# VH-VL binders against Elongation factor P 2 (efp2), part 23

Target 1, 189 residues: Elongation factor P 2 (efp2), of Mesorhizobium japonicum (q983m5)
Amino acid sequence: MVKVIASSLRKGNVVDKDGKLYVILFAENIHPGKGTPVTQLDMRRIGDGVKVSERYRTTEQVERAYVEEREHTFLYADGEGFHFMNPETYDQVAVSEAVVGDAAPYLQEGMPVQVSQFNGIAISLVLPQRATFEVVETEPTTKGQTASSSYKPAVLSNGVRTAVPPHIAPGTRVVVMTADGSYVERAKD
Short names: E, the ipSAE of ESMFold2; O, the ipSAE of OpenDDE; V2, 0.75 times the mean of E and O plus 0.25 times the DockQ between their complexes.

## First folded at step 17 (VH-VL; framework fv_ebrasodebart)

Design t3 (at its last fold request DockQ between E and O 0.61; V2 from the best seeds 0.59)
Fold by OpenDDE, fold request of step 20:
Structure t3 (fold): chain C 189 residues (1-189), chain A 121 residues (1-121), chain B 108 residues (1-108)
Amino acid sequence: as target 1 above (189 residues)
Amino acid sequence: QIQLVQSGAEVKKPGASVKVSCKASGYTFTKYGISWVRQAPGQGLEWMGWISAHNGDTNYAQKLQGRVTMTTDTSTSTAYMELRSLRSDDTAVYYCAREKFDWFGDAFDYWGQGTLVTVSS
Amino acid sequence: QAVLTQPPSVSVSPGQTASITCSGDKLGDRYAYWYQQKPGQSPVLVMYQDYKKPSGIPERFSASNSGNTATLTISGTQAMDEADYYCQAWDSRTDWVVFGGGTKLTVL
């Protein structure tokens, strides 16, 4: 944490206000012809997403929090959340289900993940764009269908529903996008 | 795979109402918002409003306040947009879009295929 | 309500660099977003938070936002890039979404 003047704050900065973290969505300095210059901050509170709008004197001191992004390795998930480890320090961090969100099904043991932290608290994750899973369920392969044919529904080993080319059969490992589960290619493993 | 599938085209008379549906799949519906955007023929995109699938909060464009209602059904992961007192200038393709939540800023990362609503006498 | 202004059209030859601007009061102080729309299709997010690219967006796409202007740049423009492009921002006062008027990019 570091104190900075309000006028120096920009969008994307994180500030600590009353023990809560806020992301600045919009910041402007207003210099009225008459009166004291002020900084207008529109912010979103980390945790519940509440938006607030406040004005500060331009010279007013505000506590700024800096984001730390570090690579971690996913270990396991339990009732306390998702556990990641820094491969260099071996420090572990627990990330809540709320933070992981819909990325949860794509996490695999040993997967490198970028963890963003504020004041030691994990607030977001960035997964590799691609991950490999086995197709466990799909429609029967019709002889004569080519890759140019329409995709068919499938279910991956992690329970995610996707669409795969007609020639893909159960048991085949496929690469999918972790953002939406979309099919990329057959795995080369 | 994430998808937003909208209801089919509608033809309405002036003064009538239309209700367009948007069924979401491939993600946790209640963790995101849905925005509605329309596009008149040959025109640009116009934001209509937003609804939170989490708590039902809404925010409508000023131009449409009093005439539009957005709702969600969490049991079916479906968002609805009702536009009342239709007039000819409401003729447009109507899109639903997922508002991706990001602490730093939100974007419309997934869109429905669009629903053509034609208002004619 | 905030207003975002785009040029109605931009034309480039294949291989050239296309630049599409979006102007608004203090736009650089808020995040800009860009969408691509091809005829008969839904808009596609091509840029978020000024310069970040969603997965699947070609590397030739880039963007910046400073002052009152956001700019979408397409290097080595290809025929497939021909589309309408819309900038978008949030009105921090009302939390309303604002779109630019759109720019038709023609690849000659």
Scores: ipSAE 0.551, ipTM 0.820, lowest interface PAE 0.8, mean pLDDT 92
Fold by ESMFold2, look of step 19:
Structure t3 (fold): chain C 189 residues (1-189), chain A 121 residues (1-121), chain B 108 residues (1-108)
Amino acid sequence: as target 1 above (189 residues)
Amino acid sequence: QIQLVQSGAEVKKPGASVKVSCKASGYTFTKYGISWVRQAPGQGLEWMGWISAHNGDTNYAQKLQGRVTMTTDTSTSTAYMELRSLRSDDTAVYYCAREKFDWFGDAFDYWGQGTLVTVSS
Amino acid sequence: QAVLTQPPSVSVSPGQTASITCSGDKLGDRYAYWYQQKPGQSPVLVMYQDYKKPSGIPERFSASNSGNTATLTISGTQAMDEADYYCQAWDSRTDWVVFGGGTKLTVL
């Protein structure tokens, strides 16, 4: 954490207020004709999305979060969580299942991942937008079948359920979005 | 994969109420918020209010205060919006939308298919 | 009261660049968001926090936000881009969520 004056805050800054973290959505410095200048802050609480609007004296000290973001490489997962390595320093970071969340099934050994740390603790990660998985379950294709734009259910090799075009058969490698598993294209062989 | 599936269309008389459901799947329901947005025929988007699936906190548009109630059921991953004392100008398509609110982003990133509510005498 | 003003319509030929503006007081000091809505469909997020692109949105979409104006730009515009486009911002003065009036993009 770094202390800063309120008037220095801008959208995108993260602040600690009473032990809770907020993203600044809008900041405006206000100088009334009489009285002390103030900073108006519109903020969103990170943990639950609650939005607040507050005023501070422009010179009031506020705790600003300092978050370091660095590329890491995914190694493996075990009972202690998901393990990543900084490829430059070889330092390892364990990231909890709670922080990894819905991204967990998309992690692949060796995958580059951006890891954000606050006070040395991993708080979030960003995967590559796309990843390749094999379709392990779906309805088979049939020669002479009339083409359809309707997608069919499929299960990927990581267990994710998605929808694929009718021409995709089990065993096909497909490119999907890591955010939601949506189909992009067949993988190039 | 990530889906918000809403309840079916409703036809109501003025003075009645309507309760629209929004069932979420494919993600951790309690990590996100749900906003409700309506769109009258041929018109733009109008925000109605918001509920945090994390803790149940709500915020309603002032125009609708006293007429709207938003709730969640975390055991079924379902959000609800009830609008009371319906008027003909409440005729609209009602959408639920997921609000992302992490360190690096926010937005209404996934939307339900919409529920048409028609209020007619 | 916060108001986000969009042109009611924009027309382009296929392959050309479309620009859709959203104007509001000090909008560049706020985050701007863009949604695409095709007839009979729900809105789809296409840009967030000024210039960020969600997964699944084509590379030809981009956005910027400075001063009082946010701009959504679609390069190499395709017929499938024909839709209504809405900007959105967060503003505590207007119950937090404000949408622009919408812009109908016509590709002909």
Scores: ipSAE 0.645, ipTM 0.866, lowest interface PAE 1.3, mean pLDDT 88
ESMFold2, look of step 17: ipSAE 0.603; ipTM 0.851
ESMFold2 (binder alone), look of step 17: mean pLDDT 89; pTM 0.928
OpenDDE, look of step 17: ipSAE 0.487; ipTM 0.780
ESMFold2, look of step 18: ipSAE 0.580; ipTM 0.833
ESMFold2 (binder alone), look of step 18: mean pLDDT 90; pTM 0.929
OpenDDE, look of step 18: ipSAE 0.490; ipTM 0.778
ESMFold2 (binder alone), look of step 19: mean pLDDT 90; pTM 0.931
OpenDDE, look of step 19: ipSAE 0.462; ipTM 0.767
ESMFold2, fold request of step 20: ipSAE 0.604, 0.585, 0.569; ipTM 0.850, 0.837, 0.829
ESMFold2 (binder alone), fold request of step 20: mean pLDDT 91, 91, 90; pTM 0.930, 0.932, 0.926
OpenDDE, fold request of step 20: ipSAE 0.505, 0.528; ipTM 0.790, 0.806

Design t4 (from r3 with heavy chain F104Y; at its last look DockQ between E and O 0.78; V2 from the best seeds 0.53)
Fold by ESMFold2, look of step 17:
Structure t4 (fold): chain C 189 residues (1-189), chain A 120 residues (1-120), chain B 108 residues (1-108)
Amino acid sequence: as target 1 above (189 residues)
Amino acid sequence: QIQLVQSGAEVKKPGASVKVSCKASGYTFTKYGISWVRQAPGQGLEWMGWISAHNGDTNYAQKLQGRVTMTTDTSTSTAYMELRSLRSDDTAVYYCAREKFDWYDAFDYWGQGTLVTVSS
Amino acid sequence: QAVLTQPPSVSVSPGQTASITCSGDKLGDRYAYWYQQKPGQSPVLVMYQDYKKPSGIPERFSASNSGNTATLTISGTQAMDEADYYCQAWDSRTDWVVFGGGTKLTVL
């Protein structure tokens, strides 16, 4: 964290205002013909999405955060959270269940994950776009099933419910999007 | 699988109200926002307003202020948009769209749309 | 009010590069977003925060945003890319969310 003057803030900067973090959406320095210069900030609060537009004196000090993103490798989960390792330093970081959220069922041992940290605390993850899971429940393939049939419900080996093409049978390995579990293709392994 | 499933098409007379539902599944509903966007036939996208499923805060487009109410029911993971005092120019497809409010934002998932026709 | 201006239409041949512009006051100082909408379908996010790409969007899609103009670029355009494309930005001066008027991409 460092204190900076308001006029130095730009789109994408993160600021701490009264203990809450905001992403700068737009910043403009306004120098009226008469009166004091101001910085207009459009911001979004992290955590609840509230958007605010505020004006500051250009010289007013604001606490600016820097969020560092580094690739880590997923190791395991336990009662302390989800554990990742920096592959260069071997330092480990625990990421809370709240931060991992809906991504949890897609994590696989050894998976490369982008971890964003603020003051040594993980605040977000970006998983690889795709991952492979086995289909453990779905309707069996029937010989003669038409290609025009709509997608059918399926349950993946990680417990995620998704929809798959009619030709997919239980035991099939499939590639899915880690963002939402949507079917991409049959695995080529 | 993340899905937003909206209620079915509606036909309304001028002066009536409509309430469109948007049921979310496949994610933690209270960690996101819902925007409502409409599209008149042959026209572009028009933002109507936003509601946080986290705390119920709303922001409405000025054009619709006083005519629109957005709510959520967190127990059913459902967002609602009610538009009152309908006019013929409210005929449109109404979409709900999920907004992320972590470090990255976007309208990343959209409902299938609900046609509301105001006529007769 | 803030306005995002897009050309009404763009035509390209299959395999060529399509370029769709979105112009607005100081748009390069704001985040720009792009949505694809095929006839009878919901919009689909194709680019966010200027140049970032959601999971599942082909590598042939790219975007940039500088000055007053954001640009969506589709290299090696395919027939399936034929759609309407909308830009979007955040702007507190009106209602926070502003969409461009849309561009019909035709692949001939």
Scores: ipSAE 0.520, ipTM 0.818, lowest interface PAE 2.0, mean pLDDT 88
Fold by OpenDDE, look of step 17:
Structure t4 (fold): chain C 189 residues (1-189), chain A 120 residues (1-120), chain B 108 residues (1-108)
Amino acid sequence: as target 1 above (189 residues)
Amino acid sequence: QIQLVQSGAEVKKPGASVKVSCKASGYTFTKYGISWVRQAPGQGLEWMGWISAHNGDTNYAQKLQGRVTMTTDTSTSTAYMELRSLRSDDTAVYYCAREKFDWYDAFDYWGQGTLVTVSS
Amino acid sequence: QAVLTQPPSVSVSPGQTASITCSGDKLGDRYAYWYQQKPGQSPVLVMYQDYKKPSGIPERFSASNSGNTATLTISGTQAMDEADYYCQAWDSRTDWVVFGGGTKLTVL
């Protein structure tokens, strides 16, 4: 944490307000012809998305939080959360289920993940766009279906539901988007 | 897979009401919001409002105040948009979209759209 | 309410660079978002927070936001990029979302 003047803040910066972290969505310095210059900050609270609007004197001190973004490797998950390791320092960080959220099913051992941290606490993750999983369940292919046929429902080894081309069968490894589980291609491994 | 599946097309008379549903799947419903956006034929996108599936907070476009109601059912992960006192100029494709509150603050997933036709 | 202004149309030849602008008062001080919409389809997010790309968006897409103008740039434009593009921002005063009028990109 560092104190900075309000006028120095920009969108994307993170500030601490009353023990909560906010990301600045909008920042404007207002210099009226008459009156005291002020800084307008529109912010979203990290975690629950609550929007707030604050006005400061331009020279007013505000607590800025520096967020570090570093690549980590996913190791494992347990009752304490999801564990990642910095491949450079070998430091480990535990990330809560709340932070991992819907990305959890796509995490695989050894996967590189961008971890955003504040004071050593992980606040956000960015997974690789693609990941490979085995199809464990899918509908049978109807005879006569052409390559232009519609995708069919499937279940991946991580339990995620997706849609795959008709020619994909159980046991096949497929690449999916980690954002939504959508099919990309057959794995080439 | 993340999906927003909307209810089917509607045909309504002027003065009637329409309620469009948007069923969400593939993500934790209560961690995001739902925005509604409509598009009249051949026109651009118009934001109608949004609702937080987390706390139920809503915000509606000014022009629709008093005429629109957005709700969510967390048990079914479904969002609803009701538009009352329909007029011909309400004819449009109505989209629900997931609003990502965690950093992005964008509409990252959209429903397939629901055509609502208002005609006498 | 804030207004975002886009050119109604932009035309480019295949392989050329397309630039779509979105102008608004102090837009550069806000985050801009971009959506692609093809005929008969739902909009697709192609840019968030000015210049960040969602997963699956080609590298040829880029964006910037400065001053009063956000710009979506498509290098090496392909036929498949033909679509309507909408910019979007959030008005913090009203907590309303505002879309631009949209730009029809034609690939000649």
Scores: ipSAE 0.375, ipTM 0.755, lowest interface PAE 1.1, mean pLDDT 91
ESMFold2 (binder alone), look of step 17: mean pLDDT 91; pTM 0.937

Design t5 (from r3 with heavy chain D102P; at its last look DockQ between E and O 0.78; V2 from the best seeds 0.00; counts 0 for: pae E 4.5 > 2)
Fold by OpenDDE, look of step 17:
Structure t5 (fold): chain C 189 residues (1-189), chain A 120 residues (1-120), chain B 108 residues (1-108)
Amino acid sequence: as target 1 above (189 residues)
Amino acid sequence: QIQLVQSGAEVKKPGASVKVSCKASGYTFTKYGISWVRQAPGQGLEWMGWISAHNGDTNYAQKLQGRVTMTTDTSTSTAYMELRSLRSDDTAVYYCAREKFPWFDAFDYWGQGTLVTVSS
Amino acid sequence: QAVLTQPPSVSVSPGQTASITCSGDKLGDRYAYWYQQKPGQSPVLVMYQDYKKPSGIPERFSASNSGNTATLTISGTQAMDEADYYCQAWDSRTDWVVFGGGTKLTVL
């Protein structure tokens, strides 16, 4: 962390306030015609999303947290969390389930992931937009279904529920969006 | 797959109340917020308010203060929006939308919409 | 409440670049978001935090935000891009979300 003057802060910056991290959503320097210049910071607390509004003197020192974004490779998950490796330094970082969140089912060994870290602590992840999984369960194809037929429910090998075209059968590998598990296409592998 | 599924269309008389439901699935419900946005026929999007599924905090548009109540049921991952004292100008498609926080106030997933018609 | 102003309509020929503006006081100091809405459909997030694209959004979509104006740019506009586009921001003073009036993009 580095102390900076409040007036230098901008949206997107992360600050430490009372031991908690906040992302700045709005920053404004106010120079009244009469009075002391102030910096208005509207922030959201990382983790639970609590909104906070603070006003500082423009020259007041604020703790800025620098967040590093680096590509990592997912290795494995265990009782300690999800483990990623920096392919350049080979350093490993353990990421908590809380941080991984809904991305957990889409993580695969060897997958490149963007990891945001503060002081070596992972605070967020960005997965590749697409991932491939096997369909393990789906409804049978109904005779007479046309190409314009609606998608049918399916379950992927990672347990994620999705919808797939009628012609997709169990055992087929499909590409899905990691954001919501939506079907993209049949895997070409 | 992330989905927000809303309740069906409603027809109401002026002065009545309507309660629209929004069932969320495919994600951890309590880690996000739900916003409600309405759209009158042929008009633009209007933000109605927000509720945190995490702590139940709410924030309503000034125009709707006192007339709208947003709630969540974490056990069913369902958000509710109740609008009271309905008027003809409340006729609109009502959307629930997931707010992806804490990083940004974006609505990344939307329900299919619920048409509420208010007519005498 | 803060007001976001959009042109009511923008027209482009296929392959041309479309620019949709959203103006608001100090909008550049806030995050801008953009939504695409096609007739009879729910809005779709196409831009967040000024210039970031959600998964699935084509590369031809880009955005910027500076001063008092956020701009959504669609290069190589296609027929499928014809839709209403809404900008959105959060007013920190009121803690309210504000939408622009919307812009109808017509692909001629």
Scores: ipSAE 0.510, ipTM 0.799, lowest interface PAE 0.9, mean pLDDT 91
Fold by ESMFold2, look of step 17:
Structure t5 (fold): chain C 189 residues (1-189), chain A 120 residues (1-120), chain B 108 residues (1-108)
Amino acid sequence: as target 1 above (189 residues)
Amino acid sequence: QIQLVQSGAEVKKPGASVKVSCKASGYTFTKYGISWVRQAPGQGLEWMGWISAHNGDTNYAQKLQGRVTMTTDTSTSTAYMELRSLRSDDTAVYYCAREKFPWFDAFDYWGQGTLVTVSS
Amino acid sequence: QAVLTQPPSVSVSPGQTASITCSGDKLGDRYAYWYQQKPGQSPVLVMYQDYKKPSGIPERFSASNSGNTATLTISGTQAMDEADYYCQAWDSRTDWVVFGGGTKLTVL
């Protein structure tokens, strides 16, 4: 955390206000003919997405968070959270279930993940856009069925429910989007 | 798989109200916001307002202030938009759109749209 | 409340580069977003936070934002790219979310 003057803030900066973190969407320095120059900040609270608009005197000190993005490797999950390792330093970081969120079922041991940290605390993750999982439950393959038929329900090895083409059988490995589990293609193995 | 499924088309008389539903699935509903965007026939996109599924906070477009109410039902993962005192120029397709994880700030998933026709 | 201005239409031949502009006061100091809408369909996010690309959007799409103008660029334009394109920005002084008027891209 570093104290900076408000007029130095720009979109993409993160600030701490009353113990809460905000991402700046827009910052404007306003120099009226009368009165004190101000900095207008349009920003969004991390965690719940609440939008706020604040004015500061341009010289007012504001706590700016330094957010570091570094690639990590996913190790495992336990009762303390999701554990990642920096492949260069071997330092580990635990990321809470709340931060991992909807990405949790897509994490795989050894997966490269971009981890954003503030003051040593992980605040966001970016997974690879695609990952491969086994289909563990779906209707058996239909003899003579083509890929032009409607998709059928399936359950992946990570528990995610999705839809797959009719020719996919249980035990088939499939590539899915990590954002929503949507089917991309059959794995090439 | 993330989806937003909206209620069916509505035909309303001037002065009536309409309430459109948007059922979310495939993600943690209470960690995101829902925006409502409408599009009159042959026209562009118009933002109507936003609601946080986390805490129910709203922000409405000034043009619609006083005529619109947005709510959520977290038990069914459903967002609602009610527009009152309908006029002929409220005829439009109404979309719900999910606000991406706050870090990205994009409308990444959209409902299929709900046509609301206001007829005399 | 038209804070963002787009040309009403842009025409391009297949294989050529299309550029769609979005102009607004100090737009380069705020994030710009782009959506594609094909007839009878919901909008689809194609670019976010000035230049970032969502998963599944072709490499031929790119975007930039500086000064008062954001630009969506489609290289090697294909017939399937024919659609309406909308820019979007955040602006608390208007309605928090503002869309441009839209640009119809025609591929001849």
Scores: ipSAE 0.188, ipTM 0.654, lowest interface PAE 4.5, mean pLDDT 86
ESMFold2 (binder alone), look of step 17: mean pLDDT 90; pTM 0.933

Design t6 (from r3 with heavy chain W103F F104W; at its last look DockQ between E and O 0.67; V2 from the best seeds 0.00; counts 0 for: pae O 2.2 > 2)
Fold by ESMFold2, look of step 17:
Structure t6 (fold): chain C 189 residues (1-189), chain A 120 residues (1-120), chain B 108 residues (1-108)
Amino acid sequence: as target 1 above (189 residues)
Amino acid sequence: QIQLVQSGAEVKKPGASVKVSCKASGYTFTKYGISWVRQAPGQGLEWMGWISAHNGDTNYAQKLQGRVTMTTDTSTSTAYMELRSLRSDDTAVYYCAREKFDFWDAFDYWGQGTLVTVSS
Amino acid sequence: QAVLTQPPSVSVSPGQTASITCSGDKLGDRYAYWYQQKPGQSPVLVMYQDYKKPSGIPERFSASNSGNTATLTISGTQAMDEADYYCQAWDSRTDWVVFGGGTKLTVL
């Protein structure tokens, strides 16, 4: 982490203020007709979303964080968290359950994932938009049922509950959106 | 499947209040915020305010300051917006929208909307 | 301040490129967001943080933000893209969230 002057801060920069991380939403250097030049910062706190608007002298020092985004591959999960590997260096990064969050059920061995790191610590990840899972529970359909727009409840092999078209039976492999588990199509493999 | 399901339409008289609910499912409610946005008939989107489901902090639009209260119930994963001293120009569809608090934010999921009609 | 100005309408033929602008004071120094809304439906996020695309949004959507203007671009515009489009930014000076007035995209 490096101390920088306030006037160097821009949207997307991350600062550490009193042990909390903030993303800069807007930064403006103000040169008033009378008085000291200032930097106005609109910021959002990571983790709880609290928004603050603060004014600094342009030369005031602020701790700036460095965030690096790089593709990794998912290896496995254990008691220490979710483990990813940089495919070029083979270095491994453990990502906490808190950071992985609602994405956890969609991770699959070998899946490419974009991992953002703050000072070597993983803080966020982005999964591929789609993944394939088997339907393990859903209701049968009747042959006389027309092509209805009514989707039915289903449970995927990763435990996620979703809705599928009436023709999908247990054992069918389906493609879903990793953001929310919504059905896309039957898998073609 | 991530969903925000809102309470049903309301008809109110001027001077009354309304409380709209927004029940979240398919994600960890306390890791996100909820914004409330309204849209009068034939008009654009108007931000009303925001609440963190993590800690209950709020920001309200200046136009509505003093008339609006936003709360959450983490045990039911539900956000609430109460608008008091209703006027006819408060007739609108009221939306809740989810906001993520990491390095990449947006209002990524929206409720279906709740029509509130204020009529004599 | 914190007013985001959009043209009230844009009209294109199918297959053409649509360009929807959003103008605001120092908007290029802020994050810009774009939402699509079809009649009787909720808004849908189509672009965020200037140029980023959420899951499920077609590749024909793109966006940029510099100076005082953010632009949403739809290449190869299809009939299904006909909707109202709103830009949004963060600005503590008026309200934390500000929306543009909206642009009706018509595909003829």
Scores: ipSAE 0.569, ipTM 0.842, lowest interface PAE 1.7, mean pLDDT 88
Fold by OpenDDE, look of step 17:
Structure t6 (fold): chain C 189 residues (1-189), chain A 120 residues (1-120), chain B 108 residues (1-108)
Amino acid sequence: as target 1 above (189 residues)
Amino acid sequence: QIQLVQSGAEVKKPGASVKVSCKASGYTFTKYGISWVRQAPGQGLEWMGWISAHNGDTNYAQKLQGRVTMTTDTSTSTAYMELRSLRSDDTAVYYCAREKFDFWDAFDYWGQGTLVTVSS
Amino acid sequence: QAVLTQPPSVSVSPGQTASITCSGDKLGDRYAYWYQQKPGQSPVLVMYQDYKKPSGIPERFSASNSGNTATLTISGTQAMDEADYYCQAWDSRTDWVVFGGGTKLTVL
């Protein structure tokens, strides 16, 4: 964390305000014809998305938080959270369930994940766009169903519900998008 | 899979009200917001407002103030948009969309749309 | 309320580069978002926070935002890219969302 003048802040920067982190969504330096120049900062609080608006003197000091983005590999999850390792330093970081969020079902051992950290605390993750899972449940294929037929409901090995082509059967490994679990293709492994 | 499934098409008379539902699935409902966007036939997208499924906070477009109400039911992961005092120019496809708070601040998933026709 | 201005239409030949602009006062100082909408379909997010691509968006899509103009660029434009494109921004003063008027991209 470092103190910077308000006028130097830009959208995307992270600031510490009252012990909480905010992402700047909008930054504007206002130079009135008459009066003291000010910096307008509109920010969103990391975690709950609360929006705040602050105005500073342009030369006013603000605590800027530097967020580091580094690739990690997912190791395992336990009662303490989800554990990732920096493949370069072998340092491990525990990420809370709150931070992992809906990405949890898509995490697999050895998976490379981009971890954003502030002071060693993970604040966000970016998973690979695609991941492979086994279909454990799906509807039976109806006779006469063509390849152009509508997708059918399925459940993946990680419990995620998705839709798959009619020809996909239980036991088949499929590639899905980690963002929403949507089917991409049959796995080629 | 993340989905927003909206209620079916509506036909209303001027002066009536319509309430469109948007059922969310595949994600933690209360960690996101829902925005509503409408599109008149052959026209562009118009933001109507949003609601936080986390705390229920709402913000409506100025032109719709007093006429629109957005709500959520966390138990069913469903968002609702009620538009009152309908006029012919309210005829449009109405979309719900998930607002991603975690650094995106965008509408990353959309419902299929609900056609609301207002005609005498 | 902020106003975002887009050209009503852009035409390109297959394989050529398409550029769709979105202009607004100090747009470069705020995040721009882009949505693709094909006929009869819901909008799809194709760009967030000026230049970032959601999963599934082809590499030929890129975007930038500076000054008063955000630009969506599609290199090697394909027939499937024919659609309406909308820019979007957030007005921090009102906390309202604003869409551009939309641009119809035609692939000739």
Scores: ipSAE 0.614, ipTM 0.845, lowest interface PAE 0.7, mean pLDDT 92
ESMFold2 (binder alone), look of step 17: mean pLDDT 90; pTM 0.930
ESMFold2, look of step 18: ipSAE 0.520; ipTM 0.818
ESMFold2 (binder alone), look of step 18: mean pLDDT 90; pTM 0.928
OpenDDE, look of step 18: ipSAE 0.304; ipTM 0.753

